# Ledger of designs, part 13: VHH binders against Protein GET4 (MDC12.19)

Target 1, 324 residues: Protein GET4 (MDC12.19), of Arabidopsis thaliana (Mouse-ear cress) (q6gkv1)
Amino acid sequence: MSRERIKRELPPVQEHIDKLRKVIEEGNYYGALQMYKSISARYVTAQRFSEALDILFSGACIELEHGLVNCGADLAILFVDTLVKAKSPCNDETLDRIRCIFKLFPRVPVPPHLVDVSDDEDVQNLQESLGEARSRVENLTSFLRAAIKWSAEFGGPRTGYPELHAMLGDYLYTECPELDMVRISRHFVRAEDPEKFASMLVNFMGRCYPGEDDLAIARAVLMYLSMGNMKDANFMMDEIKKQAETKNPELSESDLIQFISYLLETLQRDALPLFNMLRVKYKSSIDRDQLLNELLDEIAERFYGVQRKNPLQGMFGDIFKMMG

## First folded at step 1 (VHH)

Design u8 (framework vhh_7ubx_2)
Fold by ESMFold2-Fast, scan of step 1:
Structure u8 (fold): chain B 324 residues (1-324), chain A 118 residues (1-118)
Amino acid sequence: as target 1 above (324 residues)
Amino acid sequence: QVQLVESGGGLVQPGGSLRLSCAASGFTFDDYAMTWVRQAPGKGPEWIATIYSGGSTMRDDSTKGRFTISRDNAKNTLYLQMTSLKPEDTALYYCARPYEDFSWLDYRGPGTQVTVSS
């Protein structure tokens, strides 16, 4: 579907954009947010979606340019909501707008010596910075999660546009104070960039928790396999081995990493009895994280058609996390 | 664009059976797991069952002996076969599509009312 370009150049829309920009420049940030919402809603009600999108995009950008993350994110999310209402296709023009909004989200590196803070003033400043980072990450996550969902519905891949997954995964890795490698990995396996993902995992191993390095690698490889992506699963394993060979020799001694290597070979040979035997032999390593069993059940279904017989742990609670 | 429309609810006597249907449109139905949830009067929503794209199923322990989830990909339709119905099964039944990582429900239909009473 083609957007009606001529509607973007109508004087009333440009006048609204310029006027609202001035309201923000004068320091009335909350008033401007309400005006952007009110004016865009009027265009949406009139089914003049192109004009509503121009107003919301402009508003999201100017709010973020002034460091108003909550206001900017609110308008960015409403922009994506309006794309859905308009049934706007996942095309380069719309993706460029999403990319522009993303680039305006601030990045504030986490200090490398958090554990060295002992002064009351430094502790208070750290706590405030962590709270701001959590809010910023939550706002960015809401925006990109909505964009990923929109892209899946309107012409992108079923799992969402790869670049949007890469953007969210990268932002979570660099900006989130509480690092969730499972969540980050779920985005990177959909990003169609196994080289960047491998590099990120090697960087993670160099920074944090050396006793859990093999779990992060196993999760990534099994996630690729659960999606039927043997090519990227093998690339990930080979690239990690190559890069970690110099930096973390202990990784080669991991039973879990050995299991993953045998699993990759077994799946190529279509040998269900051997697959089952490997799960039994390496049970102690696999049981270190219940997610590994869940991914292996999905792999068994995908490669061998095996019906899952065990309930997923915690799934009952997780299913009730509804979006309104 | 995504639409989920439930049907097949109604008034049934204790011990009776009902088959609920959910017509899905606006997405590639075959590629998604699908879920049934219910909400009883004055209570929050309760998960019943999920069926994955490959046909494997996960069911709540309290109902799995009486309820069976199934799908017909050619018709873009999800089913819930309910047997040996009890007054406690009275609820609004929703068809839902979970997010791919199963951390939350992505879309939910308007629901179909099931009332078990004499």
Scores: ipSAE 0.000, ipTM 0.162, lowest interface PAE 16.2, mean pLDDT 79

Design u9 (framework vhh_7ubx_2)
Fold by ESMFold2-Fast, scan of step 1:
Structure u9 (fold): chain B 324 residues (1-324), chain A 118 residues (1-118)
Amino acid sequence: as target 1 above (324 residues)
Amino acid sequence: QVQLVESGGGLVQPGGSLRLSCAASGFTFSSYDMTWVRQAPGKGPEWIATITYGGSTMRDDSTKGRFTISRDNAKNTLYLQMTSLKPEDTALYYCAKRYLWSETLDYRGPGTQVTVSS
């Protein structure tokens, strides 16, 4: 004898959303978080992913709209995890939801320069503000890193969808108290927006110590070249020269910038001996940052087939560095 | 549309040999670095070998001397010649593409299953 399994349908998803909105409107934001997670998990278990995604998206947005960044980020990350479980394609509809969530993350810029503060109350207020900014940045970073990985796995470009890299890089640049230009640059070279990246680097030159502007530019150009992107490497160099002409005229006198200019010409000629000679001639400038040597090794492999000892590190190392 | 289709797997005895093939279409095969990766049940992906667009090869030390990666640009085909196979080599084998502007791999098709057992 066959046993007939009585199935009770879950209520329409909109009914759950409407009820949860009322809980939030009554001020129970933290209770609503647990309810969103519980209800969405039931739909995931039932393989009803579209409905789970609707619940999580709604919850992320409403928590963020009420200033509950930790709760909103928790639901946003779970939204992306659910996209992965559902094998949801990287399409405009899903990307629009990610854009919507991103736009709801607060923007409270932290000054690029720390000013001497002698008042104990001012010091404490600054420490509290920096702690809040750091928490917001960590939450947004976790969300967008998950989204970048999802996009790479399910139909986007294999390095992750360019706009998501631009969103994360821009947020880190404006909101992160601990400015990491190497990390920001790794995102922008994948953003397919060399104009915005160049403008950001020109803006960053106001934050550098004298004589360090050239390092940020060299990193950016070499990162593009290490990816085989000669077009954007040349665009970046040309755009920086135009934008920085009046702001930092000493840039043209940098040995490192001169090296980069000759390197760009050399790569067009497929001339490995000239490439090696330039590395030797400009060694003292290149050795200012070990990352430049690592990028040049990747460029040599890309353009000339020169063997690297740790190819897995080159293929996965950058992804892990961006995720960490 | 980019496609990678793996073939040549099967059941082999320990000490045996297999040649895996990966047929590529929808892109300029000769302009890209190509990689072989394997995944055993319950484990994450493990890199095996890469051949650059320039023909240089890089291999994991655990398979060095037993596995050889090669390519035929005229046929848009990537190969992995496997010798002295061990039970530990049992896995699903994928070929992957590195984009010119990217270090990221592109896993395509169902892979090809290699089972090493007596």
Scores: ipSAE 0.000, ipTM 0.093, lowest interface PAE 22.4, mean pLDDT 79

Design z1 (framework vhh_7zox_3)
Fold by ESMFold2-Fast, scan of step 1:
Structure z1 (fold): chain B 324 residues (1-324), chain A 121 residues (1-121)
Amino acid sequence: as target 1 above (324 residues)
Amino acid sequence: DVQLVESGGGLVQPGGSLRLSCVASGFTFSDYYMGWVRQAPGKGLEWVSDIYSGGSTGYADSVKGRFAISRDNAKNTLYLQMNRLKPEDTAVYYCAKDLEYWSDSGYFDYAGQGTQVTVSS
């Protein structure tokens, strides 16, 4: 492992990148990780952020290329942390690097056999495979969540750069062993790609329990509406009706889907009494998921000014009263 | 019925330490991001830290190096170890499920009742 002279100027960054690549090629992956961290920290301390970013990006990519997801993710997260310290703007060059790192995260197919495993060794192998999938998803999520936050702070949209939301949502949908469609939907409504989101929901419908396909659609449409995005909410409903009719014709008979259709017409007409009437009439369908009531409260605030609450403070409102 | 119960808050002098705990029930704890959010007197909510099922963590810049978040999935319990406490850390600390980084938030599914932390001489 290399030692540096105490009072010497730092050498050119490419020299470090070349040396560290050789360490990895020789199979010393963990040693290389520690070297990338140490060397990049020295450049950060010296306020040479561009060079620190070059080292961290190179390290993240090469570790991931060699299948070392934990090491690669560690360097990728440090890369984003360094973007924040440098106050680096959300621009195409930096986004290209984030895309490159994202593409190097492995996609592992669903286990080839979805059968009951009764052999002790097979059970252990399945447990290890699920653990690896969870770890991989966790690592990618930490990286992209940090990137989304960085993009929101340094020149991107307030809610984070849309493509980063699309990347995270897509990865969660394809790679996470435990699907959380609410979380996936929260990302996709910010991705500015309602066509892709609609296609994903149509694909997902075959995986729902009987009578729950309509909940996923309702969540998506209400999330768009809670953000004031009528255009994409209507696009979603139109696209779902067009694509889903061949897969789930029974959706047209769902009380919840009928409610959403009437709701879209009511919001176009700016009629609060009709909005309130619809919530009462379809209460049984809406109460199937408490999130729908929360989204409807946000919609009422946005479209009719009914409540003066911050969405965060709404959740903590009673606690504020108790504290004085 | 989701329930989050915080404990461990109290009065401590500057430079001291406290460990917060949050016991979760009513959902599959291991499937969710868990986090800590705080509210200082007269201020808005501030995200403090979060953690995914396998242990990947995030921290607000104001607490990096001083606070450590951890979880015990077998016990459905979330922890926050707070070291080198400052008067500025005085706040009600809330355990939260499904916390996100975005400025508009909107991703709190549930929060507990909170536990008061007061850092004062």
Scores: ipSAE 0.000, ipTM 0.213, lowest interface PAE 16.3, mean pLDDT 79

Design z10 (from z9 with R97K G98D S100R Y101W W102F K103G D104S T105Y F106M Y108V; framework vhh_7zox_3)
Fold by ESMFold2-Fast, scan of step 1:
Structure z10 (fold): chain B 324 residues (1-324), chain A 119 residues (1-119)
Amino acid sequence: as target 1 above (324 residues)
Amino acid sequence: DVQLVESGGGLVQPGGSLRLSCVASGFTFSSYWMGWVRQAPGKGLEWVSDISSGGSTGYADSVKGRFAISRDNAKNTLYLQMNRLKPEDTAVYYCAKDLRWFGSYMDVAGQGTQVTVSS
């Protein structure tokens, strides 16, 4: 049968939304999830995408409002999958729906570190809270990763819509129990908000071991440079120096931070011999993190046209970056 | 009055197969989406599969590749071929008519048919 015949079999979308809200009011959250999936799939099969999106958006919001993060995330991801199938453009109306769903994801206070807990019951409560936080973070990550990819394919910037990167980076920073600053930084360098990123890095310097603060800053600046974004790289360094002078004066004495400062001056002057000299002079500081050497190789290629020696080295580095 | 009569359930060993049937009466069967939903012990209703009047099919991820839905409009009969059955497939299986019935099918769908997958 034809597409037109399938379409006439489906009732009005508002009838489904109203019926499903009633199912949720009765406490049948599992049944409602399955109904949202079945009903939306039928509209998608009929190529009535606007109505499928209305149903999925409604369902994602209601499930999240009731604290059912797994169910709400499932519907939110399906909402984005349906945007892709519909080839829906990245516009303010669709982004408003994504913002609404994002806002409904809960934010929960970070549990205290295990060293602060001695009672077995408190240890179990902490383990449960960490498990729930990891689940929430993975659910939100899956949703926003899908949304970023959709935005890149259907009218947004090729790297994904900046605000979606900012949303994901911010949520990872505040909610993820296992802090991955490399992952967070990869999102923020694409967010087109160097001021927020700088503020986050300054906040981070108050939370972790002092000896790692310069690495986080170096990663951020080098990531901007590897993307050809000299303006935001300079803004980041200037902002960090300005804010850190009072809170962390030892940062100014870091060999790695001094290297970054000289590197920025060298790149402005387009001087490859000086670039190579700086890498050799500061090798011991750079070698503290393999990612720094990989980013510097990318910078050399972008600014000076220097060919990379081994594509497999970059592949292995990317795997390492994901883990640490 | 709409009537749906499910049959074909039973006890089967893991890895086995069953074919469920649903005989429909009281409406123009060929004009409606038809589907299967199930309820496992202690759980809510789970959508399993559906089929449009035009023959387009959908499947839950848990059964995709193992189950096949089909219809015979001349016999007003809906089928579910279940292969490589797992203990997790143990449930009462209900035949459902169109989208309106998914939430209210208990008033019309009948008794369902019990599928038990156990060694």
Scores: ipSAE 0.000, ipTM 0.102, lowest interface PAE 23.9, mean pLDDT 79

Design z11 (framework vhh_7zox_3)
Fold by ESMFold2-Fast, scan of step 1:
Structure z11 (fold): chain B 324 residues (1-324), chain A 120 residues (1-120)
Amino acid sequence: as target 1 above (324 residues)
Amino acid sequence: DVQLVESGGGLVQPGGSLRLSCVASGFTFSSYWMGWVRQAPGKGLEWVSDISSGGSTGYADSVKGRFAISRDNAKNTLYLQMNRLKPEDTAVYYCARSPLWYTDKGFDYAGQGTQVTVSS
């Protein structure tokens, strides 16, 4: 019950921060990780959350500054978990700490022409580099995913704070060895930055998306529409047309892109029979990716109240698909 | 390739206990949020519990106080300790990995499931 007595039984937080910083400066990075965890847990047990957060934030930053991504991410994730336990509000002070941690995650340039290596030594170096990049991306993703979830629960928008989505989407686009444009797009549609998203898609199409550029655009527009965001869906489509006008002129001849254009017009007029007719007319283009059908089902439910067969499928669609 | 292999299911009487295990491979287990979802006969998928990479846990109201989720990152293993089991807990239990875009209780990979039957 006595917070003053509990506080007296623990040393000042700055004393711990100073001691742990010295342990790291002496090169004992993994020992310091365990000490940060132990000491912060002690403050959490004592319900001294502000001090636990100070220790975890300091630890995450210094581990990352020394290039220890796994250790730094572990403490950063524990920092977010502690925000949840403390019921810490999604305010600018806490977001500044998350921004600081994010900025300390390393970015490693992707070497040009990674696909053609002829020397065994170069192949081994490439495999090691790709393994490290995957680990780094997974660590950053776990941290920001936890932060997004925290922000949604404690005062941010229901879908998570937009800037955190932008941070994660941007990092995945620039750092992930295997580009998952569906994953990246799911973050950017929640980032409230359709201009940056459009620019990223145009940039990606010019480099890595031969003959399937229309699929990336369709996914993005349909994702916006599935969330009820007609404004950003239209903005994104207009920006793509404007920016890709001379870089990919065949895009305007795509049946799928024509479908998306007619769909946007149809949704403005609230015409379910026309919506259904368009899905039938463009079925061969839509069937190129099952995700497009799933998004269109969500759009039909949102705009026209059409009941889906399984209401939980939207939350667990991939599990449903993978269970046979 | 991502793989999740569940074990520990079986037949148990009401009031009994079971411990489910899930061995993960093909990804950096320690970095992912993990969870358990279940499907009772003739019903849809229901979220049961999740756990962060750092050990913070969440539970469905129906299992809170009876189930405990935990993880062993050194063994790439997720656990669900199920106590005071009820007939309503009868379901196939799936170990699941949280999607990289996760903003709610959704999951992107699941194992084959393990059957839990609570019956007298």
Scores: ipSAE 0.000, ipTM 0.184, lowest interface PAE 13.8, mean pLDDT 80

Design z12 (framework vhh_7zox_3)
Fold by ESMFold2-Fast, scan of step 1:
Structure z12 (fold): chain B 324 residues (1-324), chain A 120 residues (1-120)
Amino acid sequence: as target 1 above (324 residues)
Amino acid sequence: DVQLVESGGGLVQPGGSLRLSCVASGFTFSSYWMGWVRQAPGKGLEWVSDISSGGSTGYADSVKGRFAISRDNAKNTLYLQMNRLKPEDTAVYYCAKTYRLWDSLPFDYAGQGTQVTVSS
């Protein structure tokens, strides 16, 4: 069958949306999910991607509006997969749809400090709530990771569209029961919003143990540097120093923070011997977190061409993925 | 929307010279480590040269003293000046960049390549 024949045989999208909305209003959420998947698949097969995207977007939104996170996320992920199949460009209209879906994901923040619970029933209720939070975070993460990858492949910046990184990082920070600041920081360094990232780090410092604030700052600055982003690395340090003067004045006396300050000056001067000397002098501070040494190795590769890891190994894998 | 477009390859006699160019678009070129890798017929990929954001260069032992890597950040262009070419330099040459997409490998993109053939 010709594509023209197939297109003419498919009914208008609005009729499908109206029928599906009624099924959802009647409480048959799983049945509605399967209908959205079946109908959108038919439009994809017919190469009618715009209509498939309209159906999937509608379905994701309606499921999420009714609190069905798993169903809504399933359709949202399929929406992004369909963008990839259609080779849909990263433009404002598609980003608006992704933003709309994101805003519909439920927000039930889990406090960093949990109330002490000794009642067995309260413990079970808490465990259930934490499980639900983990499920919501996993569902949103899958959706936004797919969206970030799509944006990088089809017209956005190489590292993924900055706003999508900001959305994921923010959601992980506010919603995830088990806070992974390294993962959150990896997203925020790609968000092109160092001011918001600095504010979040200052807020986080109030939530962690005394004497570990400098590690969070060091990770953020070194991540920016590992990406070649000197401008935002310097902004981060300047902003943190300003805010630390009022919140944690001892931060400026940290050996690790002193190291970062000297490192920033050294990288501006392209001085590899000084870079190596600083790593030796501040080894005890750097060794507090293995990630700092890994980031410093990446910085040495980027700024000085130092071969700590064989660049052929990474290139070989990436080229094979592109070729086959 | 990352593109790396190599050019400058061709047929040259042993002892000759070629200058390869790579025009980059879709990313902040000046912020990224760039390099050249090559693939000889029937063999795997071989790293040739790299250049840091700050301009520091590295070279494979097989090309040291003969090849020179450089970059023009104003033109988003990477170069490889190849001198005293040998038959062993015959390969497809790929321009490569590093970028950090949270879970990606150190090198995430290479261009389509340019063929260099050294023969009499």
Scores: ipSAE 0.000, ipTM 0.094, lowest interface PAE 22.5, mean pLDDT 79

Design z13 (from z9 with R97T G98H S100G Y101W W102S K103Y D104R T105E F106L; framework vhh_7zox_3)
Fold by ESMFold2-Fast, scan of step 1:
Structure z13 (fold): chain B 324 residues (1-324), chain A 119 residues (1-119)
Amino acid sequence: as target 1 above (324 residues)
Amino acid sequence: DVQLVESGGGLVQPGGSLRLSCVASGFTFSSYWMGWVRQAPGKGLEWVSDISSGGSTGYADSVKGRFAISRDNAKNTLYLQMNRLKPEDTAVYYCATHLGWSYRELDYAGQGTQVTVSS
């Protein structure tokens, strides 16, 4: 290479990082966002992905450190998009960067008492706080959902890296104003941490409507079973029984919890007629949530090979979805 | 502690009848669901019939109209009246209940009663 060619190349990545940090220190947060995007795009076009990732990571971190969640999230999502373009492997170094970005997302839990705000100024402040929480959750969800997908495509487990599922589920549980325990549970059953999941469900029991604690437990256990994970399903049930006996003794009298206990024993005995008998006997409890029937159908397919849908309907269903 | 003792099985010709009995002890019989399950040679368990504490009954399609389940709470006894028996009804018949947190009460139940339908 000639001196002329060297002089025409992009400057060292650290020089850009240092200059952009000064722009942020001067209070030009949105201008810095546009500069991070433009500079990283130039490195991507040059196929200098490592340098593009360094710039995007630095930008995401510093924007989040200054409380600019939308700007920081935008750069974090672009960081994951760049990992995909670079075909970057799911390794400890990249996961450390994702973990660092995650830790910088603010945590401002929504108070459980959302009623009795009667002053117009207090009502306005509450509405603004809830809007900010929803935006924060949406931004974090977009980032981690992209990271989960990237991890599944480039060397992680098929379902996505377990720790990323744990991070997303935990953030949704603590930060989301509209608590969706079904969505949270779908992440935790993939997190390979049944102890943490059990602890969160026991914590959640204090927030349920009376007589609905058993539904949250049933969903979690049946989700594990629908994935073929008998070990974690049994661990979850045993851990919940141990913890809930102290905090919620009425769970021992739940027909649905009794059904789940018998179901776990029945699956160990390879007894389809007993499985069918239990579904019939506990039908009124199971029908409290249609998701339980869907999960039980998946369990029957997995453990007993029972086909729940017409083979022709499955074939035409896929074609119909593609034509829309 | 829980005991379920089945009886009344035997050899019968096709079209014949048998009445199975199950004597329960160690729990408040009248308060619990009771049922019959069977296991044919070389096959898995099949649910046959059940009866709730309130007397509501259920039957497998294979036995509906031929079998009748009943209970005598004063005697802690469950019955299965089997009519118009077929070779396909040949199985060991087990009395079943569900108690507490676990289905393992079957580990303390009787060993079943053999029903053989053959000419």
Scores: ipSAE 0.000, ipTM 0.105, lowest interface PAE 20.9, mean pLDDT 78

Design z14 (from z9 with G98E L99Y S100P Y101L W102S K103F D104W T105G F106K; framework vhh_7zox_3)
Fold by ESMFold2-Fast, scan of step 1:
Structure z14 (fold): chain B 324 residues (1-324), chain A 119 residues (1-119)
Amino acid sequence: as target 1 above (324 residues)
Amino acid sequence: DVQLVESGGGLVQPGGSLRLSCVASGFTFSSYWMGWVRQAPGKGLEWVSDISSGGSTGYADSVKGRFAISRDNAKNTLYLQMNRLKPEDTAVYYCAREYPLSFWGKDYAGQGTQVTVSS
């Protein structure tokens, strides 16, 4: 059938938005979700992507405003999928909509000291809270991961729009019950905000996990270097050292932190023999996490042209898999 | 301006001993990791030893058990006690401090001190 006939048979988008808002206000959240999907699909079939996006954006926002995270996330993900189908450019208007949806996702602090519950009722309530937090994090991660990939494909930076990385990293740090500092760091190194990232790492060091302070810093600096970002790598190290002077003076005693300091100097001098010597000298510290060896292989390839056995299976390949 | 001034080198016979000194100025010496690196004639730089601000030490396998690094924070001075010297220890010895202000010698590294081990 003709596109003109399909367009004529659909009422104005605002009429649909108003009707669907009423369905939600009457408490039929799941029915509204199905209606948003069905109606937006008709506009997509008619290649009326702007109207489809208006419907999906409205639906995502109102479901989230009513606390229906699963329904709101479902529509938000479909909104991003529709951006991809429409080949919609990464522009301020679309980013404003993504930001608006992000802000409507709930923030519920994770309870501290999870190991000190002995009452069965307290244990059950804690398990329910953790399950809800995991669900919220998974839903937001799916939405922002899709948005990052869309931004990289349709006019943003090749690694994804920096603010979207910052949003996801921040949410993971504050809301995820199981902290994955490697995943958080992968997002922050792409956020173009080394000051915020340094502040977050110092905050992390001051909270719950003192035994791995140096690993988190090393991962962050090496991730910047693996991307060829020497400026932010140096900024990060200088900022961490300044903040650690009063808060964690023992950080300077870390062999791994000493290695990172020498590595930064070596890379500025373009001295491959020194790079190799440092890697051998600090092998026991580096081997504490295989990721450090993978990042160093990527750094050697980028700065010195040293060929890895399989570039597609390197650190950059793993990061793309995370977003795919 | 950051300055490191090495001294104590000289000519010694195999099996002999020397004590190198490095006087630091222009920075807070006690806050920095310090080390010794050497360069033998016609060869590249070789790390010899380092010492943390807290006194933890590291040594290259070639000198382990023969050399001892120490520091005197009150005098802003780094030391390297070299025992049972071998002809292969012949090199210019340089004092260095940690990054980001540079560990491997720029304008603040001294002229070095020559150690020659021969009969």
Scores: ipSAE 0.000, ipTM 0.139, lowest interface PAE 19.9, mean pLDDT 79

